# Miniprotein binders against Uroporphyrinogen decarboxylase 1, chloroplastic (HEME1), part 4

Target 1, 365 residues: Uroporphyrinogen decarboxylase 1, chloroplastic (HEME1), of Arabidopsis thaliana (Mouse-ear cress) (q93zb6)
Amino acid sequence: SSSSSDPLLVKAAKGQAISRPPAWMMRQAGRYMAVYQKLAKKHPSFRERSENTDLIVEISLQPWQAFRPDGVIIFSDILTPLPAFGVPFDIEEVKGPVIQSPIRTEEDMKRLHPIDFEKLQFVGDSLKILRREVGEHAAVLGFVGAPWTIATYIVEGGTTRTYTVIKNMCHTAPDVLRALLSHLTKAITEYVVYQVEHGAHCIQIFDSWGGQLTPEMWERWSKPYIEEIIHAVKKRCPDTPIVFYINGNGGLLERMKGTGADVIGLDWTVDMADGRRRLGSEVSVQGNVDPAYLFSPLPALTEEIERVVKCAGPKGHILNLGHGVLVGTPEEAVAHFFETARNLDYQTLFQNHVPAEKAEPELVV

## First folded at step 2 (miniprotein)

Design n7
Fold by ESMFold2-Fast, scan of step 3:
Order: C-alpha cells, then sequence, then structure tokens
Structure n7 (fold): chain B 365 residues (1-365), chain A 93 residues (1-93)
C-alpha cells in the first residue's frame, strides 16, 4: 500500500481493499469514436496525431470526457520511442508501421544509441498535462512494448503474421539477437522511468508477439529481458505498479507471474476463474471481457461483466477487455461498460461469499 | 506457405479499400468476407486465435467505411453480428 490518495486503479493493482473494480480499455481512444474519426480526418497523419502534444492530449482525453474510465492511457504508438535510440519508422496506409532499414546484423546494430529524450518531449509533456487534467479521478497509464515484441518489428521491418525473420535469427544469429534485445532492454527501462517521472501512475508492458513463441523459447528470448526491466524499474520507481499483457497468453500465465509484474492481463481466450486459480492471490489480474460482448444487447453485456468480476474475486482486479476495442464497437456499449463498472459493489456481489484465507499462499512456478 | 497467405490477406485488404474508394461497395463487401476466410485459414494453420481478432477488425473497418459512404446502416448491424459470432467460434478453437 502506498497511500489512501492513490487512484482506484492503483489500489486495485496493489491488491488493496476497495469497493468495486476499476475499469479501462485497451485501445481506449481510437477509431470506434466519432470524435476521433473527425479529428483524424482533419489530421490524417498518424505520426502527427501521436507526436504532437496537443493532439495526444486531446485524443487521450476523448474517452475520459465521454465515459469517465478509471484509467486514462496516453495515446501513442508502440514504436514511438524507436527513433530516439536509432530506429526510424514510417506509418503507411495499408501496411501500417514500416521500418525501412531493419536491423539484422552486427553492422546494422552500430546505428543504435542510448535513448535521447530530447526527441520524446511530446510524451513527457503530454503525460504532465494528462496527470493535471484527470486530477484524483483516474490513473494515468503509460505503456511500452517488451524487448521481443519491439525486436520483432525492427527485425521484420514492420508488422508480421509469420515471424519468419526473427525466428530464424534465434537459430542463425543468436548473438546478434541477444545484443539487440539487451540494447532494447536498456532503452525500454529508461523510457518506462521517463513516463513515470512525467506523470504515469501505472505502466503496461505489451509483449504482443510473445505468444508466438513456445513456452521454452519465450523463457529464453523474452522473459529474462522483461524481468530485467521490471527489476530495474521497481528499484527506481518502487511505488509504480506494472501490468503485463501478452496476446494469446493462455499457455504462459504461470511464467508471466514469474516476471515480477504486479498485474497479469488475461486475454479473451482465458477463463477468468481458471486464470485466477493458476495465478493465485499474490498478483492482481486485469481483464478480460470478450470484446464481442460490446456487440451484444446491453443486459447481456452487464451479465457478462458481473460474471467476470465474480470470477476475478473481491480484490486485485482491474476490469478490462481481454483484447483491444474493435473498430465499429458501439459507443453506447462502451459507455454502458464503464457505467456498469461504476455501479458495481463488491459487498453486494459477494454477500454470500466467505473468503477462505486461512492457508498461506504457496508460490509454485 | 503461411507467409504467402499473410501477403494474400494484405493484398485483399488493399483491393477492398480501393473498391470502396471507387464506390464499388458490393464488390468491396464481398472481398471483406474473403479476408475473413483467408485469415481463418491462417489461424487454423498457426493455431493462433488472435488472427481472428485481426480479421474481424479489418472486416468491420471495411464494412463500416462502406456503410458510412453508402448510408446503409444494415451493413453495420451485419458487421456487429458477424464479429460476435466469429469471436464465439474462435473461442472454441
Amino acid sequence: as target 1 above (365 residues)
Amino acid sequence: SQEELSKRIDELIRQAQELAAKGNFEEARQLAYEIFTEAWRLAQETGNPDLIFQAMDQIIEVLWNIARESGDERLMEEARELARRTLELAQSL
């Protein structure tokens, strides 16, 4: 516990006693909102929208103004910090992110340098403004990609469905890949600390492509670098909770717990009750309403939210979707999701439940 | 190969967007469903259900753009029902 003045989301992340689950959504600001679509038409460059302080703040606050979630995540891109340590990128209409000069050899790695925050002032400035605007009513979230996920973009030259180049490097150029991952680990650690120092209450680490590895390969190529980041951040920012999320994480939950993260985000394929059982009471959980329920009648959405909350238990739960908000999601459904979360009451939901906390938790890896 | 299938999905997305921009809404809508078919095949080959979310996001975006340009709100209702049913099916994998 840090203080009684912590935002609800931070208290939940730390497993503190609270009256209801806090709620926010991955991809919270974006294309499903009419106000975002109007702004994007006026400012069609994604890089302009994600690298201009005024636009970042305006976009990040659009869901806050409309829905009052318990968390406000900075509008940004997972690749935003890359130019600051030597990896320029562009965003193209069909292909999305493109890295025109991928890094695949020892020679290529000479372009990398320590992260230069003069190139990222728009991130720090935006976080300071967001922190001021939300006051005590919400947590400000920063985020970052995990080293494996970022390395995948850099090595593949952009988005990938096959992971062919990076998987081949695990076998044909492992020393090069380890050197890249080590450089990324240092840059990512500094970027997380930068976000915390400029206003983030909480950080989410996305290892979006980690689920494409076998568990043994993930233990080798991703987990050690994430552990190093979490350990370093916890030493420098001990009061800041860290949320860890992987797409397709059903097979990795116990290993994700081993990283030292405070909160494990469950994807939509994991049953919440099973996830809680596997993770135990030592960590908090985030998620994991199936985004498809936002297309259901509102009473069915309410029922599913209550089901997930009951499965997660009366503490240590940050209500979220198990995946990002889909394009075309009705804004009415998003509003209903947050209204439902605000109207939940743990005492009412668990009035017939007596917590059995006589046995000390056993840590099993 | 999985890489060839992935490239085919990207090409279908490009074609659907181009057709929608030209006002060929019905042909663009048909390509949107082809995108789902190819993405489902890739998901089955890889065992990765997250590819279903990628396919749904792409189909919904194409159908939403067609609905907005054509004024046909039935397409958004169709997209929402397709998304709901497809995510339910993906969970069974």
Scores: ipSAE 0.037, ipTM 0.551, lowest interface PAE 7.2, mean pLDDT 85
ESMFold2 (binder alone), alone request of step 2: mean pLDDT 69; pTM 0.591

Design n8
Fold by ESMFold2-Fast, scan of step 3:
Structure n8 (fold): chain B 365 residues (1-365), chain A 99 residues (1-99)
Amino acid sequence: as target 1 above (365 residues)
Amino acid sequence: SNEEIQRLIDEARRAAQEGNTERVMELLWQALQLAYESNDPSVIREAIRVALDAAQRTGNEELLFDAIDLALYAAWQLGSEEVIRRAIEAAQEAARRMG
């Protein structure tokens, strides 16, 4: 079922006819904005900023107030739901995320429990406020980390550049790793549904660390769990589109399509026309302007936006960057990006299409 | 001086290995400010490279974003398209590896 009252972004995600591409940015709220930097100085704990309803709402609305994007993503962390199902963590100002008691054995698994939403009330409350504030004009987005990405944090004990523990578990403790990934899949599925029930129009799944696996390992250790989440969410929330994004691995596009996601996010290194061709017309695409263009003169940025939009085609495209907005990005460039998206018109951009009455006959010889 | 910049960079590398995020940020700000004052694109590119390396060594996302912000701000202030492009490429590569 499709509603004409759906936000522009939701219509694009469903491949419905629209007059222009909707636009939003990954890492939309953040340090590139002066207002965010000022707030972060007053509230220097990232965990405080991501777990206080008033701060979450204020931060999430900063880009809305400044730029009027077509999507407003809740300011949060992919690790936020972890304490609610038995994995306490802290974000230390010195060392970043720290999980004091990593899960690596069958005994450790006994600490896990079903997700407790009383510990996530600030997420639900924030989504309800965002939906009321912007829901008439923009889509509210929630998000989750994929099971592989979350498991990497849990078994490594925090941020890692080597992925040594989890990669070794693939060989030395595969049954434990499968049990952990299965538990995470159930918790993440419930968390997605929770976000939808509390106001999210659309959900994005991030498999940030999935790009560090070979395609064969990703199909074994990540893809099945993502497919299970998407299948369960589509059954329980059939009107909510799901966007799937992996950093830096254009080699996975066809496999990402296979997960059942409605929209596939393209990394900035993927040519949009190639990505669109490889994915076909059954899924929508998101992206993929190189964030570097936000440092270019404004006319060059406009030209690149139009180029990407023309390559993506006249429907099923959510305009975005191919990576999260970089700190230090000029706010004027971000404003220009969203203004450019609002001023686009598919009919004008595809004016070179010959009307049917003037179409040249197909050459058969 | 370039000798002072190099000393600050060396201290930042050591602080990063110790996981002392506050000290890394303090030293990177000083190094980048001096590099900016030098008005030498080569010195600034070197300082940016070291700042991102130090941030990656600590594994701290907050420090990484602070280092990227300082590096991009320094490059942008110079108005050099080449330095800005290289700083952005380094920032994108660092962010991609972490996330």
Scores: ipSAE 0.000, ipTM 0.309, lowest interface PAE 11.0, mean pLDDT 81
ESMFold2 (binder alone), alone request of step 2: mean pLDDT 66; pTM 0.554

Design n9
Fold by ESMFold2-Fast, scan of step 3:
Structure n9 (fold): chain B 365 residues (1-365), chain A 95 residues (1-95)
Amino acid sequence: as target 1 above (365 residues)
Amino acid sequence: SVEELIRQAEELARSGDYQKAIELFWQAYDQGDLEAAQRALQIAIDSGNPQLAYDLFNQAWERGDIEVAREALRVAEQMGNTDLVEQIRRRLESL
């Protein structure tokens, strides 16, 4: 919706005039909350918790009830849509995601099929309920993994730090990898549109493992597929802003801007003022308080939030952490983060602000 | 040569020098032989030594191979060392 009644977060994503930064956290529902831990003991399967409508809604609303963030993200997993297009998986609490039959050959590709939304009804139903419950007060966020990140899970068979199988496939089986990425691009595009049609105000694309590529490799194997998704989604859902996040993205900011995303999420290691300068004013930014600051004394956390907000500027900023909330984070620190965001006022913070002169254009080589 | 590393590692395993065998399988793994890590895990099981499973976990962790690190946890569980299992679980949970 292009309406002036859009939630604060959507207005920020579009770079519209607002009175304060909206705030939400990556991984805002989870194990740091006592209420989540109790629910997880009753329902120990993560897959059950992420595929049951009642549990998804209950968990997604836990941080809303406790902290009143400006965004409520659906509790889900980036692998959730995979069985709907032919890739079964399990999620184990300590071991994480496991894909029983990795796809690495042309023969393996025969298991893939177009995405079947009858198998994802719990996602659509959950988004409808969340939109009804909080949509007048906060933005409902959906999300999806980028093709490279999802392909990495599929070909590696689960979590990896080395990326050896998928990086080797770039050289030994590039046609198979391109075919996989193309199938994922189509499925992901449909899944984003599905989430929007069922209640999401905004979508975040995670290319979590793209940050482990050199810039040249990322431009070859990830960026084109993300651009295709964003282009297709914007044609079908023109009022829905897209947030794009890569962990470890300091070397990729300018390239990320080139994808057509409305909002670029900054990693916690990027200086906000530097990131804002490099991205310019045409795109919005999200982030990027270090999650470790939530373990600091509350006054220090307040000072860091205000510093980040001042560096991001008086519009086009969605306050967030630069990475997901850490296990063991004190709930009082999370409450303080959201209370601090609600109490900010751009006019007060920027009453003496003088815009910096624009940087001189780079010389063409 | 990756093939030479594997050959030497297999010879060390046959002679009962499991720790050196695992080190050479890790070198082969680092040079692109993805199956070498699974052979290292099998040697840890065959050794019956929980400390060797813990050493393997630490090496996988430091190399950034979370999947092999998680597999080393399963090996420790099968060997029945509850203290080691809890130490590994705590470290994996810190991610």
Scores: ipSAE 0.000, ipTM 0.143, lowest interface PAE 18.9, mean pLDDT 84
ESMFold2 (binder alone), alone request of step 2: mean pLDDT 75; pTM 0.656

## First folded at step 3 (miniprotein)

Design A1 (from n6 with E12L Q15E E19F R22E Q34E E38W R41D E45Y)
Fold by ESMFold2-Fast, scan of step 3:
Structure A1 (fold): chain B 365 residues (1-365), chain A 82 residues (1-82)
Amino acid sequence: as target 1 above (365 residues)
Amino acid sequence: STPEQVRELVRLAEELMSFVDELVAEGKYEEAIELAQWVLDIAQYAIDIARQLGDTSLLERAQELITRARELLDRAQAELRR
């Protein structure tokens, strides 16, 4: 039981034989926890919480101490690496996160430079501490935003509903957008490798805004850059699995599989059985319990977890929600989710499963 | 009158804050951001009018809206970046 081999989550990501699905949650550390709310009152700036090593470690370990998930994701912001390659951002009192000097022209591109890890030591230090604290019992996860998603923030100047500027650039300034995406691809590749070298067992790529593109536009403006990142990371970090998640990904599953990611994260609106059928058995899946099920009575939550696990199959499944933990989620429900995952046994769940038999001929009476 | 219109806008903003909180809880962060930003704009206007009128009650309500809306805006924007 004290084996130092790959953590359960890493084995699942690689499609290896295991006895149960590992489990973790997107937005695992957060406002649904009383301890997080208390800390956030003392340190109200999200940027402070995501850039201070002691706070990052404390926050990342809050769900580990409470629930013992199979994965511990570093508490961070997808905007965190931006200042390190020439795109400073602030959190303004009224507007929230703002990039005051958006990049939209060839002249603006001159501000970009190769990623400077002296500005990101708090990430590397935090990962080393997390690996030491939980690495024998759980996988440490790092993460990055995909080039399209990051470019959206840089070009729009902050969070946007319309995505007007970046969508317009696809048509009116495609060379500038390609140059930006290429620079981001190099910076993100280096940032993934940095996280792995400093303790991450596994990396999740979030293309949160990829779902805002048509499939054809996503193939053009996002997929090639993600493929480049995955290919480069696999050459340099061959033992590190990559999980790929897009919010609203129902129309993109086969294309996401084509990126070379080891694990495809399914959005909560995708039926797990359909998603598994479309992706096949050779790629692993993550998800996808509807976060709203955490508000259900505990027996109903157990049934839904078991249903999702059965649909995903007896290998290559990382149990998760199909979206992040919602604010107001009962901590008791989160505890029950992880306890349920630990008590699952694939042999028991599938022992009475009979492979599809040839249909019996209809009785001719 | 302008003072009556501003008080009505503050009342509407107060009602919308409950709805914004619901949107955040449901993971509808983009909608929450739009409405929280509108609440901030109305609250700032209400502060200016309250100060002109010496209306301590309106000033207190507007300041509370700013505090609540900024907290929800920051939270919703942070969640969208996950």
Scores: ipSAE 0.000, ipTM 0.246, lowest interface PAE 15.1, mean pLDDT 85

Design A2 (from n6 with E8F E12W Q15L E19D E38D R41E I42L E45L D48E I49Y)
Fold by ESMFold2-Fast, scan of step 3:
Structure A2 (fold): chain B 365 residues (1-365), chain A 82 residues (1-82)
Amino acid sequence: as target 1 above (365 residues)
Amino acid sequence: STPEQVRFLVRWAELLMSDVDRLVAEGKYEEAIQLAQDVLELAQLAIEYARQLGDTSLLERAQELITRARELLDRAQAELRR
């Protein structure tokens, strides 16, 4: 249940009365920051940076120290848990993530095993430290990839622009794909619970590649597995809000609401007023300032933030970008975004000047 | 609006690419590699934006940026190996 000690972001996720929207950014820690660039130059391996507790904590806290967002997301990768259940990967400088032994057949499936948290202690330890450092002032966020998104990496052998292997498997090897998605659903559920037990106040599910499916295909190949994760997590961690985000989600909003997530993240292509109208007031929303607005003059950024907040309404809104922070984003603009969020006041935004009047009684019969 | 912001991002990536050329010319290969990687990420995002807008001109420009960024990355890495 909710308490007065809950961070602002958690209260917003639960649709509770608050004075302003909390704010954080997807890809909050990263290359747009000079301090991150300096650290990455000293520690050039992304695997080292995302799998070393001291480095994870240092990087995750860089935006907290600079900007004081209302949420601090653990610096990690969507592929980080994969080796712990039998899918080794590496990150190559030019190609990005590479899975040398993709899983595409029943024989390949034999390599999968239940998730081994001995191999993920750096995640749990990092979350404990982050919760201690910022938990009194900000929500600590964990995150996971959705089964469809993770399966895409596994069967494609890394990043893909065409989605040819996984799309083909939907038609030529659907039983293998279902078996893979089922295994991933179990592993991801355990990984969400692990993150919550180690300090995460809130979890975001990323179905980054789900937007590449038609709504009918997404409802067949992604939605049921996400629903299963959310149902299982809510049963085991009933006080932990779940945020659900899909890149390219304009056609999927009503179906996303159907998953049982507490908060639906809107991408930057969705008009916030239209998104709110389509979702109703029963769920909270996150987003959705276009990350490109961070390259605009600061007054234009302020106007866009206020526009989005007004459209989202006076409760149940976590201010964010509609996508991750882009490389080359000015740190000044990020600072301005968070300062603008802190200076907002819902009473001021949603009340117009009216003549002085006798105060109305609380109860009107 | 979104179309204007996508055009701005493509133009910004093109300007950063000009800086990559300068860094390579100045023998600053480590900085050139880092900036070329940033351009590559921006160009990949611009492809997604252009695709959603149905703008084939922006899509072509973003694809050209990816090709050029990879060429400069390879060149800078080769020089650093020396």
Scores: ipSAE 0.000, ipTM 0.251, lowest interface PAE 15.4, mean pLDDT 86

Design A3 (from n6 with Q15F E19L R22Y E31D L35F E38L R41E)
Fold by ESMFold2-Fast, scan of step 3:
Structure A3 (fold): chain B 365 residues (1-365), chain A 82 residues (1-82)
Amino acid sequence: as target 1 above (365 residues)
Amino acid sequence: STPEQVRELVREAEFLMSLVDYLVAEGKYEDAIQFAQLVLEIAQEAIDIARQLGDTSLLERAQELITRARELLDRAQAELRR
């Protein structure tokens, strides 16, 4: 079937039989690479780098050219789709993302509109080019922020250490917050489908700020909207697996499984064997090598990769870091990570022995 | 209760660490340094309380955050000096 032509990463996401785990890294393209640093110096505006098709493609392909990962994620920002549905933002050097007109009231909600893909052509065009360049050898990944995480940026006005506005809205303006989360759910669903239609093999949903909620609050304010997105996307794009990741997710794993995602990403603080046990065999896992191991001697990194892979089991595992690649990470360590993944063999790792007479059975026509 | 307060501090520190990683990736080193220092402060408060409570699991988790935040702070400072 057509599934036999799926990239290794997609097969792993679907829990299909494969010979080794596929590997990619969160924040795969970035400042740890000399080529990225050089390009960023020439094009210092992050918005320019994330909204220009040629730059997006060049940056996204930098790790592909250097390391040949099994997944190539589009270089983009979690806030990129926001102007397309009525939330303009800028990125300032000291303050980071700034939303000049936060949405906090019913009146503010009137600025929101359905997502306008005319404003996001650079995303679609970039995905088409990436699919053409690497699609025969690797999965192209798109991504999106979860409604809670995106709402946090919108109502806080950008980056915040306290996130008090959104927490207060849970108590003082819950109907406004629910209306915002509902609008975001619709926009995010359309954006995911758009990315799939333009070349993404797989989508990762990031609920980075969701880990900051108690499990009960996360079930009230984040989970239902993520479930709605996943259900809608699976109905419209049934062959596209969805990976779900929350930073600091140790207390949320069973609830994350309940969203209907195909793959649950484990952060580096979760023991892989415990995470696998808690999630069961019905869902695939992603992760979760500690990014700090990339600063270890290469033999120690190899040992840790093999340990994580053995704990995850011989199917349904996408090897990744438990967090994004850190700035200052040696490129040699990243190269070694991907080379180690390519050289793994599940049969060898689990010491499976196939009798000679069954290794290559006679073909009876 | 006090153990719940420690868990909230640990979650806040983990949230801020995600922010630090984002800021470093975007070349916003001065802001990254500021937030990394806040992570260290919050995680240290969590350690002090967890130690007083004798909760070894929360203590280990908070200590790991200090280690990670210090390493990322040092990297951000090194990048700013380059």
Scores: ipSAE 0.000, ipTM 0.161, lowest interface PAE 18.4, mean pLDDT 84

Design A4 (from n6 with E12F Q15Y E19W R22D E38L R41E I42F E45D)
Fold by ESMFold2-Fast, scan of step 3:
Structure A4 (fold): chain B 365 residues (1-365), chain A 82 residues (1-82)
Amino acid sequence: as target 1 above (365 residues)
Amino acid sequence: STPEQVRELVRFAEYLMSWVDDLVAEGKYEEAIQLAQLVLEFAQDAIDIARQLGDTSLLERAQELITRARELLDRAQAELRR
């Protein structure tokens, strides 16, 4: 009953009737924008930019002010909640994220504690401000990493290319890994609820490293924890849609649908028509324009957007890229993407011409 | 408009190449691979059109982009396999 007051993006997520697809972009705020680059030079610490309320709000609103997307995602890092439950990290210039004290043993697990939201007040405050600023014109999105993805950072000590520690733990220390994943599931559930309570209309779960698992291993080590999070969140926040995205998810779509997420985000390598067919009409989809199309001539970008929208169907589609905005993406192309989305009309796009019945057979004269 | 489109395509590919170097330096190999592949695609398209136009300067610039993008793509892919 409250669905009539929901933002366009939320209505699409719930599969409700709408006149056009809403649109937003993963990595919406960032380096491709000149205003972001200027701010980053003044505030070069990524942790400062992602942990200061004023900077979070300013950065998150940069694409809103420039392009008026239908969704405004909070500028944050996937590792942001970690210190609040016992896992400090830093971001180093060359290495990127570093967790100096990885968790790999039962003894290491003693450092973990329930999530402390006093350490995350900047997230809640930022979401409240974003909600006020966008008003009725956009949805505010929060996000979180899935337990497998977060556990990979924690046990590897940062970014990994081999996944050696976490894959070995599946065989040599499965009880420790399960205990870590269980703790993360509880912390992540609380963090999602916290974001919703502070202004998020919608939450996206990222299982970025889940794509590195075979479907059978993902079903074993990631899916159950994601299902637990979604079930718990839906019980406590029944009106909040959940979007689920995995990079490289072509082999996982049916299993992702099985998690109970409202919206499945499609990777750019998945054909939208195939993805939609495999997922059916019961769930909504997000995506999946190849970010590379933002470098194409604007008419070609328009054609690709229309192709993707037609393949997704007239209901339950959140237009997005199939991956994050690439460095060097022209701001003009991003503006054109959102303008194109606003100018779409489902009635026009899905117009069927029914030919009049022939009254008599053709006569040769 | 075709000659102008090709010039803009080559200029944009050159701009993207500057970011591929930065991404490799930052250890962002997946993003570097995506941009390097895009540079290769643009440069290959530009070569075909530049040949038809007889623009040897554009042809040389596009060939240089292919050489550099392939080198960085190979390096980023090798690092990602490590």
Scores: ipSAE 0.000, ipTM 0.172, lowest interface PAE 20.3, mean pLDDT 85

Design A5 (from n6 with E12I Q15L E19L R22L L35I E38M E45L)
Fold by ESMFold2-Fast, scan of step 3:
Structure A5 (fold): chain B 365 residues (1-365), chain A 82 residues (1-82)
Amino acid sequence: as target 1 above (365 residues)
Amino acid sequence: STPEQVRELVRIAELLMSLVDLLVAEGKYEEAIQIAQMVLRIAQLAIDIARQLGDTSLLERAQELITRARELLDRAQAELRR
């Protein structure tokens, strides 16, 4: 049963006893859904869709209405808070987000200011409505980009394939980069608290570009700022679990655990049993079905979901994809994923099952 | 499909990923996405067969295709969904 003051997803995040894994998907609202495509034709501006309260709510609720996931994440963009602290951007149709005035020098830093929530009321208003609509049946999730990931957009001037400017700044302008990361840490902390105060049950931190760093560079340039955010948020919002996700995180799992996050999201390339073993039972895990499995026959998808769940163990698991849902994913496969999750029962799954942590013997090197 | 036919499809998929890179460079994201999705389906089939046969080479090639196709789809999604 899922009865409790906390939603199932929040109980899982806290490692509490539950009867099945909760499930949601990264990028669960979007282009794979016919209803989203229809709305996007009527409202073609992505900024309109991500900055208008009514549209944000409608889009965020589309997967809830269709599939009844255990989590409803606010439809938003990782760059949404940037103008509120002094970094305006535009979205160009083919190139995506563009920051015409990158921040790369001490002089550029003077454009930054404390985050202004008058410019982000559509986020707070949307979260309040989502909490009202689904709060008894699903967790409302907010999210934010990590300081390194946000700094990469700001410094590079938008999306980057090379990471040349920011990596060079680690050597040629480390004081400027530290000052930027510190400012972002403050703004991000306030933005997370704002989302919690306006209805989010849970927050996911995305360090999408952290996977481009060696573990040693990540520990120097990203981890300390994430730790500061998590510590500050937990002091002000002690009941709110934090999920931490990095795309391509196989080499970073132990270091990610060290941030103080409640839940570590595993990339699809990580074997769940190995990831669980490396992280232990003191932290919860999220993921990590390969999004490509949604293109497989439904029985194969069911088998993969059950395999992942068995490897994650009977508590502390939020079932998800190991990455965002892909464009062109069949809606029938998404429906099947959530129906499969709802029909799981830990007691049945773990009857005569050997946990992944104990399945493999220790080998002498 | 026979294992030999699947290996042949993986080789063709590898060539198609080179074409996908060119389509992305030209800003033809919708076409690139369609081909990348086809590559993912081929690669997933190849992984299942490679595991059944213990074919490490096919498994490695299929995993590389999934990685490349996913990186492309992620970039294209970031651009088109914005």
Scores: ipSAE 0.000, ipTM 0.340, lowest interface PAE 13.2, mean pLDDT 86

